# VH-VL binders against Protein AF-9 homolog (yaf9): the designs that were tried, part 16

Target 1, 217 residues: Protein AF-9 homolog (yaf9), of Schizosaccharomyces pombe (q10319)
Amino acid sequence: MAPNTRVSKCQISRPILVGNDAKPLTKEEKEKAPTDHTHTWRIFVEGVDGEDISKWVRKVVFKLHDTYNNPTRTIESPPFEVIETGWGEFDIMVRIFFAPEAHEKALTFYHHLKLHPYGPRMEEMKASGGLVESVQYEEIVFNEPFEYTYKLLSQNPIGDGHGLAVESEPDHPFSQQLEQDEADKLDFAIQEVKKTIEMYKQQVQSLQGQKSSTPVE

## First folded at step 3 (VH-VL; framework fv_retifanlimab)

Design h3 (from p23 with heavy chain Q103I S105V)
Fold by ESMFold2-Fast, scan of step 3:
Structure h3 (fold): chain C 217 residues (1-217), chain A 123 residues (1-123), chain B 111 residues (1-111)
Amino acid sequence: as target 1 above (217 residues)
Amino acid sequence: QVQLVQSGAEVKKPGASVKVSCKASGYTFTSYYMNWVRQAPGQGLEWIGVINPSGGSTWLDQKFKDRVTITVDKSTSTAYMELSSLRSEDTAVYYCARSGYTIKVGPDYFDYWGQGTLVTVSS
Amino acid sequence: EIVLTQSPATLSLSPGERATLSCRASQSVDYSGYSYMNWFQQKPGQPPKLLIHDASNRATGVPSRFSGSGSGTDFTLTISSLEPEDFAVYFCQQYSNWPYTFGGGTKVEIK
């Protein structure tokens, strides 16, 4: 096979985490921030279970609110994150670009920045002094990936075989989405995705809690 | 069956404001971004901005930042674009157009458009 | 902002003839082997309708006589054999960079 040929009837996927954490500014941090800012926050794109996604992600572009200087932030090396201070919640555009050898389209989505305690863990967040986490679990699916992506991901599997290559035939994603929009099945699919994200968000928050706990002597 | 139905034509004097509505049906309103695009008579298309109906966050072209406000009413699945300080060069057909998902990764094309609202600014 | 230039401004053709429309971008709209260029059709008194996305993919319900090609900065929309309903204005549009921009349009009119 040629080195950069698509692998027929093959599908491989990878999970990523997209989200933000935030907390109220400490007294020390307030001295260094603009006077009207109330929180420090971080937006990020990360792998699950410590996966180094820089092997298949070339860069991530974060588009912040227009009130920020240089609101378009291009991050070309890990960690794929932006740390800022602010006072308001807003949408951040996140665009993920893959290694050019992958020959895949960039993925674009939006994340709503959360600064204030919310949801089922609201009381826990308040008790922590206002530490907030809002994380989305996304599955990136490569249909008939090029040899580059197939080789890279299949040789570096995520635990339990998650994201391993499976045999499949590509449908027409745009035509399929449009057809689902015409039928009433799209809302059901969206609700399934929301449920999955919330479930994995809770799992991720648990994992991030464990990783932040470092043994010291 | 996705439909976007816009409000009727408006005639305004220079300096006035206009508010155009776009009522969505046939899909979950908060799950897709809503864009506004205008077209002056006999001219090309000009993108104005986009709103996330779930949170109300907006992104505007710099040309419109100081004069345009985009809002939504989730209870009626309706998006609004208000343009202030009208001038004769604002005479155009204003379109709403749906694009990508707000809650998952997917295609980001203008797949459904409203029928357009003619706004005429004359003295 | 990426500027899109369409040519010619007007094509005067008869039904059954082939139409070739050009769109040139001021900078590349390509990344990773994909071209972030779309084509829309607009008839008088109607909103634009998506015809082609990502340079060469027909949108749902679009007849096979419509095809798109090109990469980088140079793109072409071809209508292999004009039907009466194809006499319209055609716009190219890029979504490689914000803000989204459209070309000036090519009017395909009956000769």
Scores: ipSAE 0.011, ipTM 0.535, lowest interface PAE 8.6, mean pLDDT 80

Design h34 (from p23 with heavy chain T102V S105Y)
Fold by ESMFold2-Fast, scan of step 3:
Parts: C-alpha cells; sequence; structure tokens
Structure h34 (fold): chain C 217 residues (1-217), chain A 123 residues (1-123), chain B 111 residues (1-111)
C-alpha cells in the first residue's frame, strides 16, 4: 500500500463562505435579551452550494468581542456557526483547522460583523426589515496537497469545475503566476457568491409560494 | 525598513493610568496586526492583546479586559495601549509587536518588536 | 490557558559548545501535523527577536546553527556551536490557543 504523500506540482482550491447575517430583535426577543441588545446575529463558516465542509474542516474557533461571556467559541462539528444577540459592530477572529488527514496548517482571518444595512444592497436590506448579510468569499488554496485532500476535493468539484487541481506552467514566473491565479480565483469566487445569493433568493421565493398556496392534496 | 518606536519610560502612582505609544514605519500600518506584550523585571513575557489597525477591533487576554484599551491613529501610524487602575505588580517593560497580514491568511507570529517602554508603579 | 515550562532556567557554557533548551507544554500545541510553537532570543536591554517559527522553521536572517525540533508537548531549541553573540535569554511561545502564552525563559550565560 502506497503511503499518503504530497501530490507534486499540484494546486487545488476550495471556496468557502465566511460571514454573518443579522436582524433587529422583535419585541418578544427584546424581552428575553439583555436590555441594551438591539440585534440577533450569526457568524458562520460554510461551504458554497451547500457543500459539507466537515469532510476537510474539523474545527472552527471564533473569538468574539471581549464583552461576551466565554468570548472564545470552539465549534468542533457542523454547523460551524455562533448565534448571539448584541449591539455594535466589531471584528470576529476566525481560525479554521483542517482534518488531521489533510496535514494542512490552520488559517486565521477576521470578519467585520455587520448589523446595519450597508453597501450596494443597502436599500434591499432596509426593505427587508433590516435583514443584513455580509459574506466574504475566501478561496482556500492547497499547494501540493496530501493525496487524501487531493482525492477528496478532485472527486467533488464545484462551481462548473473551478477549484479543480491546477498545475503551474513552467514558463511563467512562479510569484507572478500565483498572484494572477489568486486574483482570477477571487474574481470567480465573487461571481459564485452572486449566484449563491440569487439561488437563495429563488429558494426563499419558492418556499413563500408554497406557504401562500393551499395544496389540493 | 520596518521600525516600531515606542514612547519613553513612565513612573506612575498606584491607581493611575498609563498610555504607551508605538509608532510604526517602513510598511503599510493597516495591513498587519499589532500586539502588546509585557515583561515584569526578571520574568517571562505576557501577552496582553492584539488590534486590527484597519478596523480598530481588539482581542485581549481576559485578565486585562477590564483595565486595558488598545487603539490606533491611522493618520500617524501609531498604536496605543492604555492600562488603568495601576498596581505595583504592573511594573514591567511593555512591548508592541507586529504579527500576520490582515488581508491574507498566514502564520500569526511576532516578526518585529518595539524597543520597549518601562512603566514603574510605585508610591 | 496553556502553560509552557522551560528548562533549565540557566545554562552556563563556553563558546563552541552545544546548547540544548527544552520547552514543555501543559497540553498539545499540535494540530493536523503542525506544531504551533515559536522561539525568541532576547539580549539585555533589547526586545525579543524571532528565531524559530512553527517549531522548526528558521526566521529570515537567523544563522543555521539555530534549529528547532519537537512536537506535541515537548520542544527543543538547539544551538550547535555557541558564538559570543548567542549568550542571551531564550523564550518559547505557543499560538495554538488563545491567550497566547510564553515560557519562563532559559538564560544561556558564558562560563
Amino acid sequence: as target 1 above (217 residues)
Amino acid sequence: QVQLVQSGAEVKKPGASVKVSCKASGYTFTSYYMNWVRQAPGQGLEWIGVINPSGGSTWLDQKFKDRVTITVDKSTSTAYMELSSLRSEDTAVYYCARSGYVQKYGPDYFDYWGQGTLVTVSS
Amino acid sequence: EIVLTQSPATLSLSPGERATLSCRASQSVDYSGYSYMNWFQQKPGQPPKLLIHDASNRATGVPSRFSGSGSGTDFTLTISSLEPEDFAVYFCQQYSNWPYTFGGGTKVEIK
């Protein structure tokens, strides 16, 4: 049996969604929440198009604002999320740990929690009663991944085949090619977020249609 | 060249507050996290907390959360650490230290340090 | 909080000798094959300087005589042949868990 080794000259990527949603507390929710809290919010790490990322992500640690009790939240099983109430916007530190079989180092980044309507979709968010979504599209790149990771991700491609293994061209400068590949992947990822949001809108619309209609049987 | 230059030594009375500055140069200030670490005389190092200079958000060791405020002034590329309700056991050299790139995934280790600021708390 | 214990507290050695410094963690600082342990050098009146990151990787500009090894809870910093400028205090530091913690230091002093 061949040992689990790195796949040379191979690069494979997988997009994830890191973000939050939020909404103002209802009258009923305010009665149960601390007096100064104004919103309920959720921070999450999710796969694109409903991918079950627990196959290659084992643990996500969220470090909340220090005013929260037990501000370091370790989530070892899906869904990789934290739901809280609060006021004010702040950064949440996020650290993603990969499955031990992947032999990959953890990634650390920050997400700015959004509670209030903002950006190009601000009017839409206001019209929804203050439902806010702030999602970062992050491309996780595995350079010379172990065979376990390569096999798992290559057998389950996403986004019309994007995220499949890519080999660097020998005639292109390594640093310049990697920077361009990262930029191109980020641009693709942004497009996939737009598709995911549109799919979500359509799904909500279809569910609303089912609720409003009385089925014959 | 990356440099972190801290303010001069301070002598404070118990119960007072101290504010130490750390002026950064030689890199894009808002692109890297800034940490604060202290060292009591003859003792080991103690991590206080970190700030993301691009947003101003902080994460502190829980033992300091009620007494420490970390802030930044982007226009002067300066980070500040204010410690209140000073006690004699707060006597230490306070260091600022830069860590990983805020807009890129990467290792979180302290690659550049300020020269240190001695804070002495005595009656 | 992860407690780091360094030993010995002091090493008295001569130039040209090998120095071996130990750092033990109260719980594992490993995840997925990586060890989240760093080493720093500090000289009197100076700030700490990064020597080794992630247990075994030398920081930029650090001489090859410095090497790090170990995994889990047991880590070692080795200086293969001491130079005069290597007499200093060395600290280990973990970043596996928040809060980040440091060891108490090992002083390498001239005999």
Scores: ipSAE 0.628, ipTM 0.815, lowest interface PAE 1.9, mean pLDDT 83

Design h35
Fold by ESMFold2-Fast, scan of step 3:
Structure h35 (fold): chain C 217 residues (1-217), chain A 122 residues (1-122), chain B 111 residues (1-111)
Amino acid sequence: as target 1 above (217 residues)
Amino acid sequence: QVQLVQSGAEVKKPGASVKVSCKASGYTFTSYYMNWVRQAPGQGLEWIGVINPSGGSTWLDQKFKDRVTITVDKSTSTAYMELSSLRSEDTAVYYCARGYVQKSGPDYFDYWGQGTLVTVSS
Amino acid sequence: EIVLTQSPATLSLSPGERATLSCRASQSVDYSGYSYMNWFQQKPGQPPKLLIHDASNRATGVPSRFSGSGSGTDFTLTISSLEPEDFAVYFCQQYSNWPYTFGGGTKVEIK
C-alpha cells in the first residue's frame, strides 16, 4: 500500500568528506579583501572516490560566523562548497539534507575551520607556503533505510563495496574476514581522501584570488 | 544530575551593559552547545544566540549581533551573555539552555537554567 | 525568519477536559518527511521544559496524555485529559531555519 517502506534489519553506510582548505592571501588578493582578512578558505562536503553525492544529497547548509554577510549559505547543487576570506578560525555548522524520497532526517556536522598550519603535518603545511587542509572522514549510516535509499545506494556502490554495509546484525559475532574487510575499506577511504585533497590543493592554487564570491540564497 | 545555574537578578539603567552567567555541571561542558533565550514579562520566548564552548564560535539572531557577546570560561564550565546599550525593551528573564551536539540528532533544548531577571528602568 | 502563530492565546478548561493547541508556521518546517517543530511547557516562575520534539515524539518522562501531530505549516499539541499540573503556558518552536523562533504561547488556565 505505501509506495516507500523501510527495509528491516538493513544498514547502509556511505563515506563522505567534510572539511576545509585554506591559504594565506597573496598581495593581489589582500588588495581586494577586507583589510583585516589574512586567508582564503573553502569549506566543503564531498564524496570519496569521485562519487557524485548529489544523487542522494539534495542540499548542504553552511552556517558561518556572524561577521560574514549572509552567514547562512544554502547550496542546492554541486559542488557543495563555500569559498570565502577571513582572519579567524571558527566552527562552521554543516547540515546535510537528503533527497526527500529518502525520508531521512538531516545530519548536522560541526567543522572547525583551520587557517594555520597544525598537527602532524604542520611542517609540511609551512613548507607549502601555508597551504592548510583539515578534512574529516565521516561514515553516514542509514539504519533501516526506506526502499528508495536502499535501492539507490545498493545499485551504486563506492568502489568494490568499500564503505557500504548492507546488513545490520548487532548480535552477529565478528570474524577475522569481517575485520579484514573493514580494514581494507578504511585504507581505501584514506587513499581516496588523500587523492581528493591533492586535487583540491591544485584547484585552490589555480583559482586563488578569483573565487571568493558569496553564494546567492 | 545536569544543572545550569545562572547569576542573580540585575537592575540596570538605559545605556548600561549587563553580563549574565550560566554555570554548567553534570556533563562534559565542551560537548554541548549553549543557547541563550529571553522572555519579556508575560510574553513569549525569543532566541538570542548560541555558542560552541569547545571553540568559542557564536551564532546570533541578527537583531542582537551588534549588542550581544557570548563567551565561555572552560575552566569553570561557565557561559556568559553580555548585552550592551540596554533599553527598557530589554527587560526580560534571560535563560541559558543546553543544545545537542549530534551528527544525526535534532537540535533541541533539553536543559534550561533557572533564568535571570534583567530590569532596565526608563 | 519563520513566524509561528499560536492559537488560541488562552484556553480556559477544567481538569479532565481535552486541550487542543494550534501552531501555524509562515512557511513549511518540513523536510524529507520530518517536521522540525518542538513544544515546550512553562509553569509560572520556572524555565520552559521540552515536551515534544520533532512534532510528535514525547521527551523523556512526558506523560502519554500529551501528543503532538501535524506537518508542513500546521501543528497541534493535544492533552487528552487535563491534570492539575498541566495548567501552564505552551510554546511551539521551529529549528528548520536560522534563527530559531518560538510561537507567542497558549495559556491553558483553570476555568
Scores: ipSAE 0.188, ipTM 0.642, lowest interface PAE 5.7, mean pLDDT 82

Design h36
Fold by ESMFold2-Fast, scan of step 3:
Structure h36 (fold): chain C 217 residues (1-217), chain A 124 residues (1-124), chain B 111 residues (1-111)
Amino acid sequence: as target 1 above (217 residues)
Amino acid sequence: QVQLVQSGAEVKKPGASVKVSCKASGYTFTSYYMNWVRQAPGQGLEWIGVINPSGGSTWLDQKFKDRVTITVDKSTSTAYMELSSLRSEDTAVYYCARSGYTVQKSGPDYFDYWGQGTLVTVSS
Amino acid sequence: EIVLTQSPATLSLSPGERATLSCRASQSVDYSGYSYMNWFQQKPGQPPKLLIHDASNRATGVPSRFSGSGSGTDFTLTISSLEPEDFAVYFCQQYSNWPYTFGGGTKVEIK
């Protein structure tokens, strides 16, 4: 038999990006959008470093603000994103469903949609004409994954060892372990989000083909 | 000890509004989602919506989006559900119910603690 | 929205007998090897109490006489030997799709 069984006392993780970008509507875009809308925005779920997450993610459900028509958007093929127009900032619920072979329950995230310049990069966003980027670094942890998931992720590690199995400590109190894991994820996510946003900015800037000033000395 | 204590019974006329409260104790209020569910006499349960007490964001069943407002007061650890334009078919027991962690990204939620319920009667 | 149909509406039994309650969904509530179906017990004048989550897992403190089974669209709650305190109304609930929905309930009453 070829049993798809769980790998005991094993933990393997994989990073993803959950975020949005946004910009003010142009005059032409405003003519085609509802009169109260001010921005166009995109919510997305993407892999880090260009990973094709469709190999282990089968669909993403985005639950938008209730004022939108058909606010529950189910995306069953990449790119896992929704593009809309709007005027307000709100939380979008993001539910990620894995490949059936993974035998893992869906994970739910929420992302606060950013339309207006904010944070440490606020002045920079204003200078760019209001182009806003807000990205969360999330680490998906598979505890005692099925062999299918373990093999898929362990054969394709990314970054500094993401996808490597770590032995679970079963003697830790469950509530204490959950609190500790969440705190660690939050600290790491904050740092990685800042780095990922900077990476996106540099990529966009390089693609724009701006002439650089070359130092003579 | 986790406890959800709801406001007392209300009797309203058609067209009025009602605001039901749910005071939480025994846990960190902003760390858990709060749901509202109703039950008409002798009938089944109907999910109304949910709020994230940390940010105040709400997600409602489309049937209620035009008449329901869910809010929180973090200083008193209290959630509110306001239902407007009351009709006789809104006569029901309204429950608040806690679900999963707001700071922990996780899968599906379970309703683990419920308030005692608030009977709202709409009649002339 | 996913519609849940519970049957029978009323089940009349004596203490010590086996109770079998059905819940059928209008479409599958399964994904990735999991069934997104819960069961609740409700006694008169009380709020619902979680009994079973994810089709077959007993909630903390729930007696072993309660068991859940099924997958896809067809689910069963079984009480192996009814105790006096088990005479109540039972509701199934899906959380596979938004909005969350409940069944109409099955009342287990004393014969």
Scores: ipSAE 0.207, ipTM 0.656, lowest interface PAE 4.3, mean pLDDT 82

Design h37
Fold by ESMFold2-Fast, scan of step 3:
Structure h37 (fold): chain C 217 residues (1-217), chain A 124 residues (1-124), chain B 111 residues (1-111)
Amino acid sequence: as target 1 above (217 residues)
Amino acid sequence: QVQLVQSGAEVKKPGASVKVSCKASGYTFTSYYMNWVRQAPGQGLEWIGVINPSGGSTWLDQKFKDRVTITVDKSTSTAYMELSSLRSEDTAVYYCARSGYVQKVSGPDYFDYWGQGTLVTVSS
Amino acid sequence: EIVLTQSPATLSLSPGERATLSCRASQSVDYSGYSYMNWFQQKPGQPPKLLIHDASNRATGVPSRFSGSGSGTDFTLTISSLEPEDFAVYFCQQYSNWPYTFGGGTKVEIK
């Protein structure tokens, strides 16, 4: 049987995080940025639970606003991210390419870059000095994957076996309810992690603040 | 059975705005991207942009970015394309077209189903 | 943006003849063994209809006389023996890069 054949009646999934974070430029950073830029931002594609997605992701292409130099950013090694400065919010195309051995087509996501506090965590973002996070949990599903992908992902399960292969049935190729339940649990976990990171950042900033508050002559 | 049904023809004056609708049925609306493509009389096809119906995120061709807004109403499985500051050059048939399986690697990621088209005429 | 050039602009042929349509991309539309090139058929007053996806895969319900070939930058749509209903305009389309782009079209008309 050639490795190019699909595994029939099989489905396997992988969760990823697609999103951006951003913060207002410091006084020092403004001196090095274009005059009209107000924020530093990062767009990224990351694995959940520290998964090294470079095992199955070959590259990620980020298409930025055409006002940027070389607006098509191809990232072929982790971390799969782009860090820039800017003024406005705009849509970023995120295209994920799989290892050629997988013989799967690329997946495209569209992400709206968030620079300003928003949503349920708006007050938290304001309290952090404008640190913004806009991260989405995405579930990538390989239906009848080629044997390469099946073996690769099955041999490298995430956490408690999340993302393991499930038999695909003609009437029910996947369970949407189960996917939603898992997504809700993961969203909660992501929020807790982000809160912990933010507290850590605040502690670091507090120490830096105390140092910089020393009277300057 | 997948169907995309668009709103009827519109006649507008230069400077006006037009909003075209595309009602989807026969599939899970939020599971596929929705595109808008136009065709001026006797001319080729021109891609305008795409929307992810689940989150509302869009990607627009740069030449339309300042004049086009694409939105969705998930409760009615309807996508909308609004084009402002109309010019005579905007006279065209506007199509909605489904593509891509959101978050999935299986399924069609090409324009597999199209609406019937909406003729928008811009004249004084 | 990737520019797609279709040739010829017009093919004047009789039923039963072979039609060969070309589409050339300004840069490669290939990745991971796939060519991100599609072909559409359009008749007056109708929306485009998908014929071929990913360079060589015939869409469901499309007759076997239609075939696609090519890779990289050079693609061909072939109609082995024209039927009366095949006289239409044909467009190639790439989705390898943003924005998605279409060729200018080839009109296949009755001689």
Scores: ipSAE 0.283, ipTM 0.680, lowest interface PAE 4.4, mean pLDDT 82

Design h38
Fold by ESMFold2-Fast, scan of step 3:
Structure h38 (fold): chain C 217 residues (1-217), chain A 125 residues (1-125), chain B 111 residues (1-111)
Amino acid sequence: as target 1 above (217 residues)
Amino acid sequence: QVQLVQSGAEVKKPGASVKVSCKASGYTFTSYYMNWVRQAPGQGLEWIGVINPSGGSTWLDQKFKDRVTITVDKSTSTAYMELSSLRSEDTAVYYCARSGYTVQKVSGPDYFDYWGQGTLVTVSS
Amino acid sequence: EIVLTQSPATLSLSPGERATLSCRASQSVDYSGYSYMNWFQQKPGQPPKLLIHDASNRATGVPSRFSGSGSGTDFTLTISSLEPEDFAVYFCQQYSNWPYTFGGGTKVEIK
């Protein structure tokens, strides 16, 4: 077996979706929820195009608003999600822990929980009875990954070259993180297009599912 | 050159509120989390909470959630920690401390790498 | 919350001697091949200074006489040969779980 060593001057990326969906509470759900709650919502971390991310993600920790009981929710198996009820929009901190063989430190993101129709698909959300989706397309970058991780991810490229190894220039980890931040700023327009496309895909899929449903009396 | 400069010492009566400031320079303020940590005389360090300066979202230790408010002013690159309903047990040096990137696309520093000089808050009758 | 217990509370040594400081966690701070444990040095009137991150990695500018080791629940900070400026209080800190917690500290003082 090949030694599990770092692949020098290589960088490989993997896309994920971080987002939430939400809907107004039904009469039955309202009877079980606190009297001030108005919506059921779900926060999640998912792979693009149905990828099983549990192959490289060990667990996801969601830190909810401090008003929730046990606001720190640890999910160690897919689906990496939390379902709750509430009335307010707030930010959820999302920490992703990788599989042990990846030898990578956890990454932290945040997501703004959306309960009400918004954005370019607002009219479609209103037409669906208030069903909402808010999804972020994020690219995770593995710099000088261990050979095991490199082989695993490079064998199955995803999206616009994501998962393909590229030559990296990491003289110092801290310096490289700052360079990555500057590159992200310069690529802002491209990243916005990618996020819009993914949000559109998720919203279209949701609406297609709704259209196939029999209207409820 | 990264620097965190805090406001001066405060003396408060029990029941009052105190607001400590931490002015950051030498880096992009919204790209890093800012934490608050306190140290009572002769005791260890106690983490209070963290703020994402991009958006102002906060996450606090449960014991402080009802008395602490952390905010930022992006125009001055300044973070604030306000502690209300002060008690004698709140007498401590309060520190701001920078941690990792607010949006981490790669593994990087996620430890307290730069600290303010500290602000002594004394609560006495 | 994860409780960190440091021992001894006070370590009295002379310059040139080896210092060994212990930090024990109430539960494992290991995830995905990493130990989420850091060490800080604090001198009177100063803020804490990062010495070791992720159990064993020396922070920038920290002398080679400082080393960290351990995994899971048991961690050690070693100073191979004490210099006069090393007499200080040392704290361990975990960031595997919220809330982040610190040990009570070990004071390394002159004998």
Scores: ipSAE 0.496, ipTM 0.751, lowest interface PAE 2.8, mean pLDDT 83

Design h39
Fold by ESMFold2-Fast, scan of step 3:
Order: C-alpha cells, then structure tokens, then sequence
Structure h39 (fold): chain C 217 residues (1-217), chain A 124 residues (1-124), chain B 111 residues (1-111)
C-alpha cells in the first residue's frame, strides 16, 4: 500500500460557521425549565452553502459553562449542535475533530453565547420577539495537508478561493489574535452580504413576477 | 519576552479563602488561555481549571467547581484564582500557566509558559 | 478521566548514562496520527518547564539529547546521555480529554 503523504508547500482552506441562536422562553417553556432560566439557545458548527461537513469532520465537542450537568457534550454525527436553556451569556469551548484519514490535529476555539439583542441587528432582533443570532465565520487552513484532505477539499471547492490549493507563505507567521480580529470583521461582513443577497433575491423575484404577469394580462 | 509573575506566599487557617494573582506581560493577554495547576509538597501536578481572559469564562475540573473562582482584570493583564473553604490538603504550590487555542490546523495548545508558583500553606 | 502512570518512580543513574522514562495512559491519547502527550521537566524550587510536546517534538531551546516517542497508550522520554543539569523530576501530561491530567512523575537522581 502507498502511504498517505503530505503535499509540500501547499495550503488549502475551508470555511465553517460557528454560532448560536437564542430566544426568550415562553410561559409554557418556563414551566418546564429550571426556575432561573430565561432563554433557550442552540450552539452549532455548520458548513457554508449547505456543505455536509461530516465528510471531513468526525465529531465536535462543546464544553459548556460548569453549572450545566455533563458540561462536556460530544456530538459524533450531524447536526453538530447542542440545544439548552439558560440565563447567562458565556463562552463555549469548541473542539473540532477531523476525519482520521486527514491526519490533522483537532482545532480548539470558542464562541461567545449571545442571548440578548446586540450589535447592528439589535432593532431587528427586538422586532422578532427577541430572536438572536450570532454567527462567526471561521476559515480552517490546512497547511501541507495529507493527500486525503487535499483531494477531498480540492475536488469539492466552495466559493471563490476556498478549497483551492495555494502556495504557503513561510516567512509570514500567523497570529491567533489577528485571525480572531479578521474573523470578527468577516462575521459582520457576512451579515451585510446576506442582507444584500436577500434584497437582490427579492428584486429578481419581483422582476420575474412582473414579466410573468405581463404575458398573462 | 513572555513573563508570568505570581503573588507571594500565603499562610491561611482552615476554613479561610486565599486569592492568588498572576500578572502577564510580553504578549496579548486576551489571545491566550490562562490555566491554574497545583502541586502538593512532594506530589504530582493537578490541573484546576482554565479561563478565557477575553470573556472571563472558566472551565474547571469537577473536583474544584464548588470552591474555586478564576477571574481576570484585563486592564492590568492579571489573572486570579480564589480557593475557598481551605483544608490542610490544599497546602500546595499554585501555578498559573499559559496555553493557546487553535484555529489554524497543525497548531497545538500546550502549557508553554508558567509562573514561578505561589506556596499556600493551610495550618492551624 | 485519563489516568497516566509513570515508571519507574525513581531512576538512579550516573552522568553520561542513558535514561528511559515510561508513561502509560489508561486509554488512547491519539487522534488522527497525533499523540496528545507532553513532557515537562521540574527542578527543585522551580515551575515545570515544557520539554516535549505532542509526544515527539522538542520545545524551543531543548537540547537534542532529549527525545520523545510512542503512541496510543505507551510513551517514552529518552535522555541519550545525562548531563548534571538533567537530574530532575519528569512529568507526562495529556490534553486529549478534559480534565487535563499529569502522571505521578519520575525522579532521575544521581547514583
């Protein structure tokens, strides 16, 4: 058997979404939840554009606040998510384990759980009855990936530039703080892009509707 | 250079609380986790827990959940570990230790820098 | 929790001799070809110092006489030729699962 070897001087990336949604408990839900809990929330790790990330992700471990029973939640099949109730905002540690064939170390990062309306979309969240969404765009970068990962991701590219092999930049070190700052800026940009796409989609549908109704008349 | 400087030795009576500090310098304080580890005299190392200085969230070993509080003061780049309801078996050197977290594949999160240690003696 | 067992508890050797230290885990600390096992050196009155990370990678500034090996549940730290400054206590540590755990330590002392 030919050994799985690393592709030298190669870099390939794949985007994922890490986020949470939340809403205030209804009167009926409060009767069933612990007395001090005010919200229901969901933490998740998802692919972009409907990608089934279970092809290259084996499991996701969510480490919740220590007040939760069994705060370490291991999710071994999609959807990679945890649904709970609570009253406070806190960080959830997220560890992503890749398919063993990738021969890559697990990623460990965190997501700050948002329960209350915030940011540029605060008024929109309030208008929806307190429905909150907080989604981070994370770009997973495989530097000198094994052939398995290279083939899997390069044969299934996502968007422009993602999933394409790129020459490594060895003289420019990476910073976790810089990557986090960039991710936060991208999260904001993605929210703006989603609004733009929604507007464009509605415009296209309206224009198509006008064309369709014109022949009928 | 990275440096972690801890507060001085403490002597406490059983039932008291102790608060140990760890002042960080030489790196961006909020970009790394801060761990606390203790070592009883002549014994091995025991992990207590970790804090994310950015948000202040903590993750503790189950054994310490009811007695340990870890906090940070971002303005002074200082982490604190408070241990309550002290018993004689809590006599140990308490260390702070920095660890990373990884968004980039191939990176590791390990205890790369340690404070000098704070001896806490619990004695009547 | 993953229990780490180090052996021997004490290793008495002379300068120039080879030291071989064992660390065994109650369950595998491997995932995807990587071993989530680290080694630390501790001298009296000092904090632990990272020596080896991820089973076999030397930390910055660690002399080449130190090497780590092993996978799964069985790990070894080797010092090819002991120097006077190498007489210390060595601890293994896993970060595969929470809580993170340490071995009981192996003391390398002068014969």
Amino acid sequence: as target 1 above (217 residues)
Amino acid sequence: QVQLVQSGAEVKKPGASVKVSCKASGYTFTSYYMNWVRQAPGQGLEWIGVINPSGGSTWLDQKFKDRVTITVDKSTSTAYMELSSLRSEDTAVYYCARSGYTIRVGSGDYFDYWGQGTLVTVSS
Amino acid sequence: EIVLTQSPATLSLSPGERATLSCRASQSVDYSGYSYMNWFQQKPGQPPKLLIHDASNRATGVPSRFSGSGSGTDFTLTISSLEPEDFAVYFCQQYSNWPYTFGGGTKVEIK
Scores: ipSAE 0.602, ipTM 0.797, lowest interface PAE 1.9, mean pLDDT 83

Design h4 (from p23 with heavy chain Q103I K104R S105V)
Fold by ESMFold2-Fast, scan of step 3:
Structure h4 (fold): chain C 217 residues (1-217), chain A 123 residues (1-123), chain B 111 residues (1-111)
Amino acid sequence: as target 1 above (217 residues)
Amino acid sequence: QVQLVQSGAEVKKPGASVKVSCKASGYTFTSYYMNWVRQAPGQGLEWIGVINPSGGSTWLDQKFKDRVTITVDKSTSTAYMELSSLRSEDTAVYYCARSGYTIRVGPDYFDYWGQGTLVTVSS
Amino acid sequence: EIVLTQSPATLSLSPGERATLSCRASQSVDYSGYSYMNWFQQKPGQPPKLLIHDASNRATGVPSRFSGSGSGTDFTLTISSLEPEDFAVYFCQQYSNWPYTFGGGTKVEIK
C-alpha cells in the first residue's frame, strides 16, 4: 500500500453552481401533488462549462425542511439534484462530499429556496410564466490537495484558466468566496444561468415521466 | 470568550409548553449553527435539532418534529427552543450547543455549550 | 440512524492509571479518510465539554493525556494517566449522518 501525499504550498480551485429553479404547478401536476403545494422546484449542484463534476464529487446530501418525507436526500450519482413540490421558501443545507481518494472533508453550503419572481430579473421571471431561478457561483478551493485531486483538476482546467493551481497563503489555508463584482464575471454568470434554465426545462419535462423524488403512496 | 447563556430552570405541568432561550456572545451569531440537545436525569445525550441563524431554517430529529420549534432573534443573538405537549418523559436538562466555524465551511461538531436549563414536568 | 455503543458502562480506576474507553458504531462513520466521531467529557452539574473531534484531534485547551484513535466503526478514547478531575462521564458522538447520535456514556469512577 502506497500512502497518498499532499502537494505542498499549492492551491487549486473549481467553480460550481449551487442553486434552484422553480415554476408554478400546472393544472395536471396540481392533481398529482399534495393539495397545499403550489410549485415544483429543483435544487442542484452543477459544474460550469459542461464540467462533469462527478469526477471529483462523490455525492451531495440535501437537507430539506422537516415537513418533507425523508428530508435528508443523499444523491450518489449525477445529476446531483432533488426535484420536489412545495408551497414555501426555506433554506436547504447542501453538503458536498469529494471522491474518497481526495482525502478532503465535506463542504457545507446553504441555499435559500426561491419559488417566486424576485430581484433585478423579476419581470423576466414573470414573463416566463413564473419560471424562477436562483443560482450561487461558488469557488471550491483545495489547499495543499493530495496528488489525486491535484492531477485530476490541474490536467483539466476549466474554460479560460478557471481552476488553475496557485501558491497558497499559509495563514489562509481554506477559502470559499462569492466573486466580487466585475463585468466579465457578470457576463459569465448570466450565461451559466441561461444554461441552467435550459437544463431545468428539460428536467421539468422529464418529471412528467419517471424522474421524480416525490414518494408515491 | 465565546459564551452561551441559557434561561433559568422551569417547572411545568403535563400538557404545557416550555420555551428555553440561549443568548450567544463573543462571535458572529449568524456564522454558526445552533443545536439543541437534552439529557434526562442519569441518562445519555439526545440531539433534538439545529437552526441556521442566518435564515432561520431548522432541521429536527423526527421524534421531535411534531412538538419542537426552534427560532432565533438575530437582534439579540438569542436562539429559542420551544417544546409543546410536555410529558413526564420530557424532564431533562436542555442544552444549546454551537456547531461549525462557518455556515458554509466546517464540520458539525459541538465546540461550545450553554450551561443547561433544567425543565421539570411534574404530574 | 447510527447507533453508538460504548463499553464498558463503568470503569473503576485509581488516579495515575490508564483509562481506555470504547465506542462502536452500527455502521461506518468514515468518509474520504476522515472519521466523523467526537468525544465529550461531562461532570455532574456541568454541560458536556468537547475533548476530541474527528476521532483523533484534541480540542483547544485539552490536556495531552487525552487521545483519540480508531476509524470506521471502532473508536477509542485513552487517558494516559488519570488525574482527579478526569473522573467523569465520557460520551462519543457521530456527525456523519443525520440525526446526530451519542453513545450511552462510560462513567470513569474512583476505585
Scores: ipSAE 0.064, ipTM 0.607, lowest interface PAE 6.0, mean pLDDT 81

